VH-VL binders against ER membrane protein complex subunit 8/9 homolog. Designs and how they scored, part 3

Target 1, 192 residues: ER membrane protein complex subunit 8/9 homolog, of Dictyostelium discoideum (Social amoeba) (q55fm0)
Amino acid sequence: MNNNISITTEALSKAHLHSFKHHASSVNGILLGKADKNSILITDIIPLFHTQTLLPMFEVAMIQIEKYCRDNNIDMVGYYHSNQCIANELEPEPIAKKIADRLNNELNNMCFLMISKIEVNRPSGLVSIDKVGSDWLKNRKTLITIDTTSNSEDINEILKRNLQNIKESQIYDFEEYLSNPTRDWLNKSLVL
Below, E stands for the ipSAE of ESMFold2; O stands for the ipSAE of OpenDDE; V2 stands for 0.75 times the mean of E and O plus 0.25 times the DockQ between their complexes.

## First folded at step 1 (VH-VL)

Design a5 (framework fv_axatilimab; at its last look DockQ between E and O 0.02; V2 from the best seeds 0.00; counts 0 for: pae E 17.1 > 2, placed apart)
Fold by OpenDDE, look of step 2:
Structure a5 (fold): chain C 192 residues (1-192), chain A 120 residues (1-120), chain B 107 residues (1-107)
Amino acid sequence: as target 1 above (192 residues)
Amino acid sequence: EVTLKESGPALVKPTQTLTLTCTFSGFSLSTSGMGVGWIRQPPGKALEWLANIDWDDDKYYNPSLKNRLTISKDTSKNQVVLTMTNMDPVDTATYYCARYRDWLGYFDYWGQGTMVTVSS
Amino acid sequence: DIQMTQSPSSLSASVGDRVTITCLASQGISSYLAWYQQKPGKAPKLLIYAASTLQSGVPSRFSGSGSGTDYTLTISSLQPEDFATYYCQQYYSYPLTFGGGTKVEIK
């Protein structure tokens, strides 16, 4: 996979917000946007789990996500994951690889992104994970561009603000929806 | 707190139409992912699914009874209505309404049920 | 339609016993299976969904397992309040279908 990957500030903010909300846990979700043969533009995310990923529930979520995508003329373009121990970023957790494999079999062109710490040389805080043979390995050379066309504000300022207001502007994932069906796990009302 | 309650006649004559109403609280059918279903249980027998209606007004019926069943919702009243035509003594059962999760398909909250007897 | 076959139809057990109930689907249902408990004169109560996930408030002595067509409900140590009828339900596809039930009676 030699895709040029771009992600909007909104999508990136949601992904990090999900990670921040569950900072002591693994988190994961689906990346939404558009893709062609050479590039992927991520414009939104759907957060899924923060405790344990259950494959049957994942499949149920996927059915609803597929419908959502059709209704909103957007595509599933990838998967994001953050390990429980974010300091240990040698490789994705086994469950992440399993989910990635499943998605890779269903999607024509997808990316797998790990959430990592935001650094000067990695302002997105994202690392691309590439499939190599039967395994998934980090490719730190893959450039992930932040698309600021819709929001010119510095991403660090956005993330800082969102973290400070995390209790007032919460993101909900599918797991939380399972326990409380009134929670909007598609986060349609979330304003960042 | 989620609650559901069935209401309707306890006695129906053969060939008549049964109308049952499910009144619920603690959730809304305007909320994505919510639905209400009907399940019946003849005395001493197993459960049988009848029909579902979801927040998007999609309706699903048991194919063995589809021609006899109609399900509808009034979101503003938090009510779901089930009609079943041409009742027969074999339709004697306790009828339950229950909340089902859209995209899932199981029922997490149930009404107490209402016994319906079909007899001349 | 997917048929759900439960076994046994009834069993007798004592308090403290390990109880296992089996549900067999006529085709693969990919863990889209729920278990319910029903006591006499009462509505069914959801115990497990997704074959193995406990509903909130359900005691940990209840567990579900299985894949493909074969699924099991296990009560690790039967309690007095567990004497009831248990049903499995598939939600892999419409029409939704229930098993025939398993009555757990006191020995």
Scores: ipSAE 0.024, ipTM 0.587, lowest interface PAE 6.9, mean pLDDT 90
Fold by ESMFold2, look of step 2:
Structure a5 (fold): chain C 192 residues (1-192), chain A 120 residues (1-120), chain B 107 residues (1-107)
Amino acid sequence: as target 1 above (192 residues)
Amino acid sequence: EVTLKESGPALVKPTQTLTLTCTFSGFSLSTSGMGVGWIRQPPGKALEWLANIDWDDDKYYNPSLKNRLTISKDTSKNQVVLTMTNMDPVDTATYYCARYRDWLGYFDYWGQGTMVTVSS
Amino acid sequence: DIQMTQSPSSLSASVGDRVTITCLASQGISSYLAWYQQKPGKAPKLLIYAASTLQSGVPSRFSGSGSGTDYTLTISSLQPEDFATYYCQQYYSYPLTFGGGTKVEIK
């Protein structure tokens, strides 16, 4: 379906930081940006869950994200997921496939990305999961490029310093917001 | 036709490292979604998955084996190699290599298997 | 890890019998389940994948069903060549795990 995916350094950093904060569990979230027929640019992410994803709570989050997108002239362009077990990095959990199906039915164009390890041959640490017939299958040949227009720093350096300083500035997800409403799951004040 | 064949020693001593080679034909690990796995079966017992390696060099290991496993491939030679360190008599088994495809971890073609006995 | 429990561990049957074998997963596996047949001294042979999809070249007397945690393999009319050990395997998540096997023997 889509062959042209790019993600800003800032959005990429947020997705990986979400996964690292909860590195012993699955995480997921929504990708924001702009999409056309053949291209998706991801400029932000909204972290959602890091324990069990409950579909009713996901729908509550979607209502708020849809309003946020309208108010800020930004689109929902996809979904990301990271598995609890590192050995299963490319096999999405069933709940992730259900969410992807829901988004695929609603959006004109979307991407489903799995968070994986940052490597020389995969510098974003992301792998696309493509809809093939009724199934969702990994496609490692889909290039996911890093848009460095606003930040050209090496992603590894950003991640290392933020993990060392997590107590000073933290990424929050929707699940954490539900437990304490003062936690800004839109992360407007997050400093990378 | 898809074929796989295991090769390696039939007898190893305790504490030695086992190296098994899977040589295959009829497919290539340059094909997206293609992969090879290793499965063992102790005499009279059930199958146990050991490791998978896919076309993009992603690797998956059975965590119960305490990092004793290393899997690698040589795409140009149509080979996958498994090494298993610190062999013990409980590791006596028939070792199979098998193909999976479409990124899905079920095995549609299997080698004939090679019996590895671990004893002094 | 997802444990796969097969039952029965063995059964005796006659040619022409209908045979069912059950595989229970410790959590839902969304039909990411395969069935294998293994004869003595031979490698396993794939029969069914995706819980119910018959592998090419497998006789139509084999069928699979189930969802969630509960899966079955059915042989509608047992033939002499069907006396073997049968394994289920989940491929929903790593580590990949097999059931303990079900040996089908001549009565």
Scores: ipSAE 0.000, ipTM 0.459, lowest interface PAE 17.1, mean pLDDT 86
Fold by ESMFold2-Fast, scan of step 1:
Structure a5 (fold): chain C 192 residues (1-192), chain A 120 residues (1-120), chain B 107 residues (1-107)
Amino acid sequence: as target 1 above (192 residues)
Amino acid sequence: EVTLKESGPALVKPTQTLTLTCTFSGFSLSTSGMGVGWIRQPPGKALEWLANIDWDDDKYYNPSLKNRLTISKDTSKNQVVLTMTNMDPVDTATYYCARYRDWLGYFDYWGQGTMVTVSS
Amino acid sequence: DIQMTQSPSSLSASVGDRVTITCLASQGISSYLAWYQQKPGKAPKLLIYAASTLQSGVPSRFSGSGSGTDYTLTISSLQPEDFATYYCQQYYSYPLTFGGGTKVEIK
């Protein structure tokens, strides 16, 4: 379904830094915010995996994220994915479609975003994936707005600065938390 | 315990359709993340993936054989069926069904295999 | 399609030897790799998934490593029951593809 999708500069920056930190791997995570039947506003993200999404670990993460959302009056509103392979980097991989199906079964309404890997002088890539019949297909008709109300600077300049300051080393995903429980995979203290 | 077993004809004539049935126990195809696939192995050769069907009734086929293959399931009978049309002597192989996990699939339990010979 | 190249195609070894089998993917597969053991006349048996995770019940002498395009299966001290053919398989993308196999024979 065509939804009006808006994502904050902060949320998008976190997703790209997760992708850049694991530049040689596919990464994924959960989009947080608020949704109604016609619009989705994404205000945060939670990074999940950077090697392989195993279903049992994904289910454990979902339980913890549901509790976080309840405690903080925020909702799970979608899924993001970044491909390991640069060829067709914004086309949803088969694994990404299956994970999106799982989330779509649990959420009343969701968005599925594909993001590109970032580097200096490379514009950020972001596309919406829409469910058409039983398949997930790239939908160029869905408008994605970057919400710059908290930071009016161009996203590509923000990403350049964050890479220069090695901010990708400060973002942690759920998979890193599983190997070291001191890692804050909710990234509450991260400032970009 | 998890078990799978293939059944079907041992001999098929060229141009005929092969129908193989996988009967399993110890799991259900209503369980999220669970699926059954078919893999074949010609005598003395490597394994070749044919088709997958999952808990959501999503079906995947090897593109090299897609126009010849149909996979279906009967969840109430714990069965998965593969049909392959226009059999040729080069399709002579041992055919396996196997359970797969984690979305696309590595195969954690395999049937014993059934040998299918294609000859006149 | 993602091509999986195994080497060597066969090797001869003695009980107690360290055996190493390699698997090369034609593109990055993000550790979506499994290893199987197949004994003559039998179905394959899963040894390792996610490149390095040992399947329950598989002896600890088996281990997997690697990332990107390059993966390795190691048997640290070969036992009589380990003489078999070994296959790698990628499950990063459809179609699923297997390596050509490595036959481990007794010297």
Scores: ipSAE 0.230, ipTM 0.716, lowest interface PAE 4.0, mean pLDDT 87
ESMFold2 (binder alone), look of step 2: mean pLDDT 94; pTM 0.960

Design a6 (framework fv_axatilimab)
Fold by ESMFold2-Fast, scan of step 1:
Structure a6 (fold): chain C 192 residues (1-192), chain A 121 residues (1-121), chain B 107 residues (1-107)
Amino acid sequence: as target 1 above (192 residues)
Amino acid sequence: EVTLKESGPALVKPTQTLTLTCTFSGFSLSTSGMGVGWIRQPPGKALEWLANIDWDDDKYYNPSLKNRLTISKDTSKNQVVLTMTNMDPVDTATYYCARGSYYDLWAFDIWGQGTMVTVSS
Amino acid sequence: DIQMTQSPSSLSASVGDRVTITCLASQGISSYLAWYQQKPGKAPKLLIYAASTLQSGVPSRFSGSGSGTDYTLTISSLQPEDFATYYCQQYYSYPLTFGGGTKVEIK
């Protein structure tokens, strides 16, 4: 069944900045928020990898994220992925499908979102991916709505300003944390 | 049973436009997860992918030929059409249309018989 | 573009032989690899997808293995109907690319 999917302006900005920071490569991460049977609200994201996802390192990240979620009364509600700039930008890469399967087995009512270009018919720049049989296929009829309650600024203006201020260099993912433990991969101090 | 069949001219003159039609049965391109691609094979040579179109009208082209290729679908007729401009003798090949696998998109599970297109004056 | 290199380009074999064909991708393709069989004058037929999953109706003597950049098609006991050209294909990224083919001929 289709879920009503909503993402806050802050969470959406972080996901796009992660993708912009590593434009020439694929990126991924975990969507955080709350889900019920009929809806998902994404209020934060945790960036994970930008070079290659090694499943053992992904499992280490999951353990840490599970602890963070317990401590902060927030849930893992899905997964995001962005392909490197390729014609197949909305087709999940094999590693993305493996991660989605692993998370889908653990999480109730998970969403899987591909990061794409922001445009009139895709205002969030996100496309929902549904599990059909044993595969993950794009569902372009499901619109991801932007929750502007905490920040009413247009997402295009936020991204423009943040890119002008080189804010993408200030977002850190788990892979960067593995190389330098001083990196705040939870990005709790980041202001966009 | 799923079937695909290619149709179009057997002979094309250099600089002309080639139009090929793939007519299929046993599935619908309105069904999520379905897609059709075009692949060609010059005599005695390897297979070369040309273009794909899927259930939501996303179109993908081989970059080496993108300026020459257009793919479209007509859901009411169960047809996919490939157009290739500025034909050259090097484009002489058997042209196939094929269905993408439901479970693993772009592994081509059912193929048409192929149609031979010769480009000569 | 991802280049797919097949080895050998041709081989001679007898009925009952074990045949192996190798496919090397120029970068990791994460098991998004299909194998096709093509008989003279006929369209290709899908044998294996996802590197190792046998297509419905394909005899169990065919198997696929490999990961990353290196993949192998094996025919455990060659039958008369198996003399054909075999192609690998990656579908990890666009453009989709095929190997050069391996022709399996009668000794």
Scores: ipSAE 0.000, ipTM 0.485, lowest interface PAE 13.7, mean pLDDT 84

Design a7 (framework fv_axatilimab)
Fold by ESMFold2-Fast, scan of step 1:
Structure a7 (fold): chain C 192 residues (1-192), chain A 122 residues (1-122), chain B 107 residues (1-107)
Amino acid sequence: as target 1 above (192 residues)
Amino acid sequence: EVTLKESGPALVKPTQTLTLTCTFSGFSLSTSGMGVGWIRQPPGKALEWLANIDWDDDKYYNPSLKNRLTISKDTSKNQVVLTMTNMDPVDTATYYCARDRGYSFWEYFDYWGQGTMVTVSS
Amino acid sequence: DIQMTQSPSSLSASVGDRVTITCLASQGISSYLAWYQQKPGKAPKLLIYAASTLQSGVPSRFSGSGSGTDYTLTISSLQPEDFATYYCQQYYSYPLTFGGGTKVEIK
């Protein structure tokens, strides 16, 4: 399968900042955008959890996200996950594989992306994970392209500036919303 | 302003346990993304990282010393404590605590304590 | 462990000189590198992180560059207060490791 995956600088920045905010733990979230059978464009992300993913709470989040998608003519196009430990960072944790299975059963065409270090052969810091049989394995052939149409600034410069300004403290996930309903877990007002 | 200060014994006998306390102000270990690490420097030698602890109580240790090191925090007192067992003369060094700012692939130390000299001798 | 090798181990320079210090990692570290300055009897001070980002309050004569395994700290016009030992540190992988240091001495 030949999926071309692109992500906007804004969506990519949000995903990395979610990971930075909770660097000592694993994080996850939903990728939003548009997909056809050959390509996926990710234009936003919704951060979900940063301690433990409780599947009943995940299902509650899915209901809210489905409504948001209908109201805004945008689709759920995938899932992201970040491991906190560098030594094992690209191997999806068991909970990540379970969530990916759940979403893969519901979505016609989805991507599963692991968040890792930004480097020359991985300029987005994202690694594609494909389902092979009953397991989820890294796909070395899929390059995640950064869509710079709306913002041509280098992602590394955006992240450096935002970390200097402690903007990771301003990104909220669904788990934080459950503890304090005033938190904007859709992050519509966040400027990066 | 951010400040950190180390405290502990100046002299430790071989085989004894060293306990160092880092007391800080200007930030909290209840704040997401904040952590404190310990780094040592033997006289005339390079810096060596020992351990880090983050706001969520996640702990990281230098594997070369992991069996000897324990790091803990008391968020209410703004303190981080490092314990090192079975001290040896080669452990003679200035010990620093420093604020860790970043993620596991972005960890660097932006503010440092003045350091405390620990001599291990009989 | 990632080994960090600094060169030179020491150098002599005069005020106004351009000073270059190199740090070589035993594997690619994707610019996850910091530079510190340490004056005699004092704690290290952060100068640069992410290989090239200057810490707030650090003079613009300091700059960092490099990618992959090879990184450089440059002081464009050495000042009297710059005589110190400089250390690089990688934070790409645990354990965090420092270079051996480069002592910048008066000529």
Scores: ipSAE 0.006, ipTM 0.477, lowest interface PAE 14.1, mean pLDDT 84

Design a8 (framework fv_axatilimab)
Fold by ESMFold2-Fast, scan of step 1:
Structure a8 (fold): chain C 192 residues (1-192), chain A 122 residues (1-122), chain B 107 residues (1-107)
Amino acid sequence: as target 1 above (192 residues)
Amino acid sequence: EVTLKESGPALVKPTQTLTLTCTFSGFSLSTSGMGVGWIRQPPGKALEWLANIDWDDDKYYNPSLKNRLTISKDTSKNQVVLTMTNMDPVDTATYYCARTRLGYYPYYFDYWGQGTMVTVSS
Amino acid sequence: DIQMTQSPSSLSASVGDRVTITCLASQGISSYLAWYQQKPGKAPKLLIYAASTLQSGVPSRFSGSGSGTDYTLTISSLQPEDFATYYCQQYYSYPLTFGGGTKVEIK
């Protein structure tokens, strides 16, 4: 059993706010946390790009994230992607699969999560994508749970409040950091 | 290259049981995410889904036909078998097997067999 | 069951025409929709999945759009090989259901 995936309320909120900020574009990012033999706990995310992902920019981001992880005793545990065309689409775009292949070679056993709308049958808004042969396919049997240990507030209420306060404008991705290094790509100052 | 091919009788009498076999290559039902489904099409009519089976041996049936349908797989032979009991002339159709992209939700069919015509008449 | 209503049932078009086919679901299907092309005497061929994602090898003149309950397949410039019957299919829930088909005929 290696498909038990949990994400904290804070990390999940950041991922959705990144997607909301750039709803007309594809977005992606790195999932940070800890993994053991049977489970992955995602405790933070690093938003990466909101336009076309270019390999050189991606490689620069990987180098900086790897250093951050070493310095802060946290691991890269996966990748998230949200498709451009329809916010509720869960099939990974070709570029997402290519990035997932690159990361899977480096990380061995990573998780790949597609971001979509939060629904009754999908409380986190996340769908797991598994590597099957040479392809990446949705896994209907993988449970993605919200870890409410640090924040018991309902994710829908958190997102509603933050969107009403236009907090999505305050989340910055690595692409924005490359254009303006004053941007907090780690989003440590963001209050949700 | 992914290929699927249907085989079975071309003629069936009313009340008899139809057995169709789908033989495939280029993928395995031991691979997670893979499945095979059956779809039929009466002459000049629309497509109708019948049944799916996936890598985990989970089985799904069209509720309107559930009491008549059984789907099974033999992963080592790359075969999926569909049986349909109590055949009636209205069941005359071309029967297709197709690979399904199974995952978190029920899925679409990305590669199809050529189809086999089954005529039900006395 | 989710009912898929496809319109029109048939249309006549000329090479070079823009063709639009619509598919209406009886409830929201969250873009879990595929489009298939079927030529006379042949098996269906997957064109589009997830409402808008083109299957490998399918010409760029084919595109899909829509959300919720309303979806469309567009052929931007009809070619001779595109005269066929087109089907939509929802895969949001079992039972899987297909539209009634749209036959695209030569004018």
Scores: ipSAE 0.000, ipTM 0.464, lowest interface PAE 14.4, mean pLDDT 84

Design a9 (framework fv_axatilimab)
Fold by ESMFold2-Fast, scan of step 1:
Structure a9 (fold): chain C 192 residues (1-192), chain A 123 residues (1-123), chain B 107 residues (1-107)
Amino acid sequence: as target 1 above (192 residues)
Amino acid sequence: EVTLKESGPALVKPTQTLTLTCTFSGFSLSTSGMGVGWIRQPPGKALEWLANIDWDDDKYYNPSLKNRLTISKDTSKNQVVLTMTNMDPVDTATYYCARDLRYEYWSGPFDYWGQGTMVTVSS
Amino acid sequence: DIQMTQSPSSLSASVGDRVTITCLASQGISSYLAWYQQKPGKAPKLLIYAASTLQSGVPSRFSGSGSGTDYTLTISSLQPEDFATYYCQQYYSYPLTFGGGTKVEIK
């Protein structure tokens, strides 16, 4: 089924800043929020990796995220990915499909979102990826909306301001946390 | 030295449930990146993947078998168990368990295999 | 599901021959391909993974090549112990799938 997917401006900004920070490489992360039978609301994200996603490091991240979700009454609702190769930006690269398979077995009804450029016809800059047989294919019919309930500011203006203030340098992913445990992988102190 | 060995019944009647146990040594399913899979081979036919389980208890099944499969592990005993319901003569095959070596990636080749156990389904 | 097509299904060869086996995937698998050797009555043995990486202990006469959908296993100088059935397997996505096998027989 097509899911109605909504993402808050804060969560969306974090995902794009993660991608901007590492624009020459692939990035990925976990989408957090709540899901019902017809819709998914993404209210936060956990940035994961900006180099090679190795299975042992991912499993450590999943354990920590599961505990965080349990303690904070929030769920893992999906996965985001941004490709290193700009020429194939919407086609999930092999590692992304493997991670999506892993998560789909664990979460069942996860959403999988590719980060793309923000355009008039793609206001969130996100493209839904659905599992079709044994493959993951883009689904342009799934509606991804920006939830402006907590912040009505336009995403383009938010990103413009944050890039001017070099905020992408202040977002940390789990990979950076593993290298330096003082890094805030939850980014709770990040002001966007 | 890594070893795996399958055990279970040699003969199963149609409609019954097959239970196979893989006992292994030389590695642990508490070690990140380790997994065990089940593969079968009917006499004179090709290999067919059935199911995988990994260190984190993530389970993967061949969808062609219509949820007839259940895979589980007992990490303390170094065992992986495969259950297959509603056995049919076409399920007659040698069943193998094998270590799924991830090489710190998401899925990998099977680098060590058990000797296999022949299961015949007949009345 | 990703279908793996092996060719030929069988071949006859003599010791010292160069043997080539092909594996074709129904879609791109980005070199997530393994090759196995199976002798009669025995379990398969991993020869090659990541399309071209030799498993430890495998003789250098075995080599793998290919990318995208097209992959090849080559035995540069066939030895008596190499008469066996060879299988390719993709591990790009679930379900994992194997080729139909290629039986290398003595002439």
Scores: ipSAE 0.000, ipTM 0.498, lowest interface PAE 11.4, mean pLDDT 85

Design n11 (framework fv_nezutatug)
Fold by ESMFold2-Fast, scan of step 1:
Structure n11 (fold): chain C 192 residues (1-192), chain A 119 residues (1-119), chain B 107 residues (1-107)
Amino acid sequence: as target 1 above (192 residues)
Amino acid sequence: QVQLQESGPGLVKPSQTLSLTCTVSGYSISSGYYWHWIRQHPGKGLEWIGSIYYSGSTDYNPSLKSLVTISADTSKNQFSLKLSSVTAADTAVYYCARDEWYRGAFDIWGQGTTVTVSS
Amino acid sequence: DIQMTQSPSSVSASVGDRVTITCKASQSISSYVAWYQQKPGKAPEPLIYAASSLQSGVPSRFSGSGSGTDFTLTISSLQPEDFATYYCQQSYSTPYTFGQGTKLEIK
């Protein structure tokens, strides 16, 4: 276990809701939090795209996110991706690997997480992807834990309630923001 | 392509236990959020029997709760319904269905299996 | 339990007609309503979810509307294959409940 990765229940819920909202397509986003030499704590996420990730649009998003991070004393600590089938974590798509390479060149100690189904052996539903040589491969040794210090409610119960209340329709990604600037791409108004 | 197929005995005697299985192909049961059983009495509307959540938790229609058990076998990619102490009133077409996104729509249904309760 | 009441119980219509079917919940259920079409001898097929979202592959002549307690399914220009029984369903609370059905018949 080379890196210890923790994610808050709120951030985890947002990532899963983004995936649920666009179940017929791939989704991606940026993980926000703090990282040190040995650990990463993810406290928020910014959903990015749900159709095709075009690099020029990705660069526009990066500029806005970097400014937000500076203004709010939070860091970009990684990237998440979900393939069209939420349960399929076998390998990241080619575009996901390209984005991960781009971010890995800029960030110190970033993580790359694939969204999968929550299971007994995968309580967060997240799978770590590590760089091995020139490729990105699933890492079975990376520990991903749920930080319950701010909310001790079980993630399965949170997701049940939020899906029942159709909260996935209320989460907006950066792609939706580019089409309609009234959309809250930071999702500050979202109550989970 | 995802397909659901119900199977079980078409004739059950009164007071016995009805046992039906739904076989899922083209999709893993552990990948879906909810799996449901619904029935339809001859010439009548639809009645929800119960569901199983991907974590293994179950919900049953209160009118049937003491008589119903729903379980899943992920190794066989199947989920099953047991209805105890059946009577003629349990004669119906039984459907299994998927609720992929918990949006209040059963998006994939089995073709249905007819069960007759008779002596 | 939440009761779902459909009206009318049956309707006779001709190809090309606009048809509306209504569904009333005994309490507020937000937008947690689905609509299904069932043809004789077949399993129900989903048409609408979340009150107004069209299921993939369903023709655009079908539309849903409503929130709270009152919901409507509309077929803007009836086609021969649309003659069937239609059901509304709530998923706001278990037990999930269906309306009694509306039979759409050839006039």
Scores: ipSAE 0.005, ipTM 0.478, lowest interface PAE 12.8, mean pLDDT 83

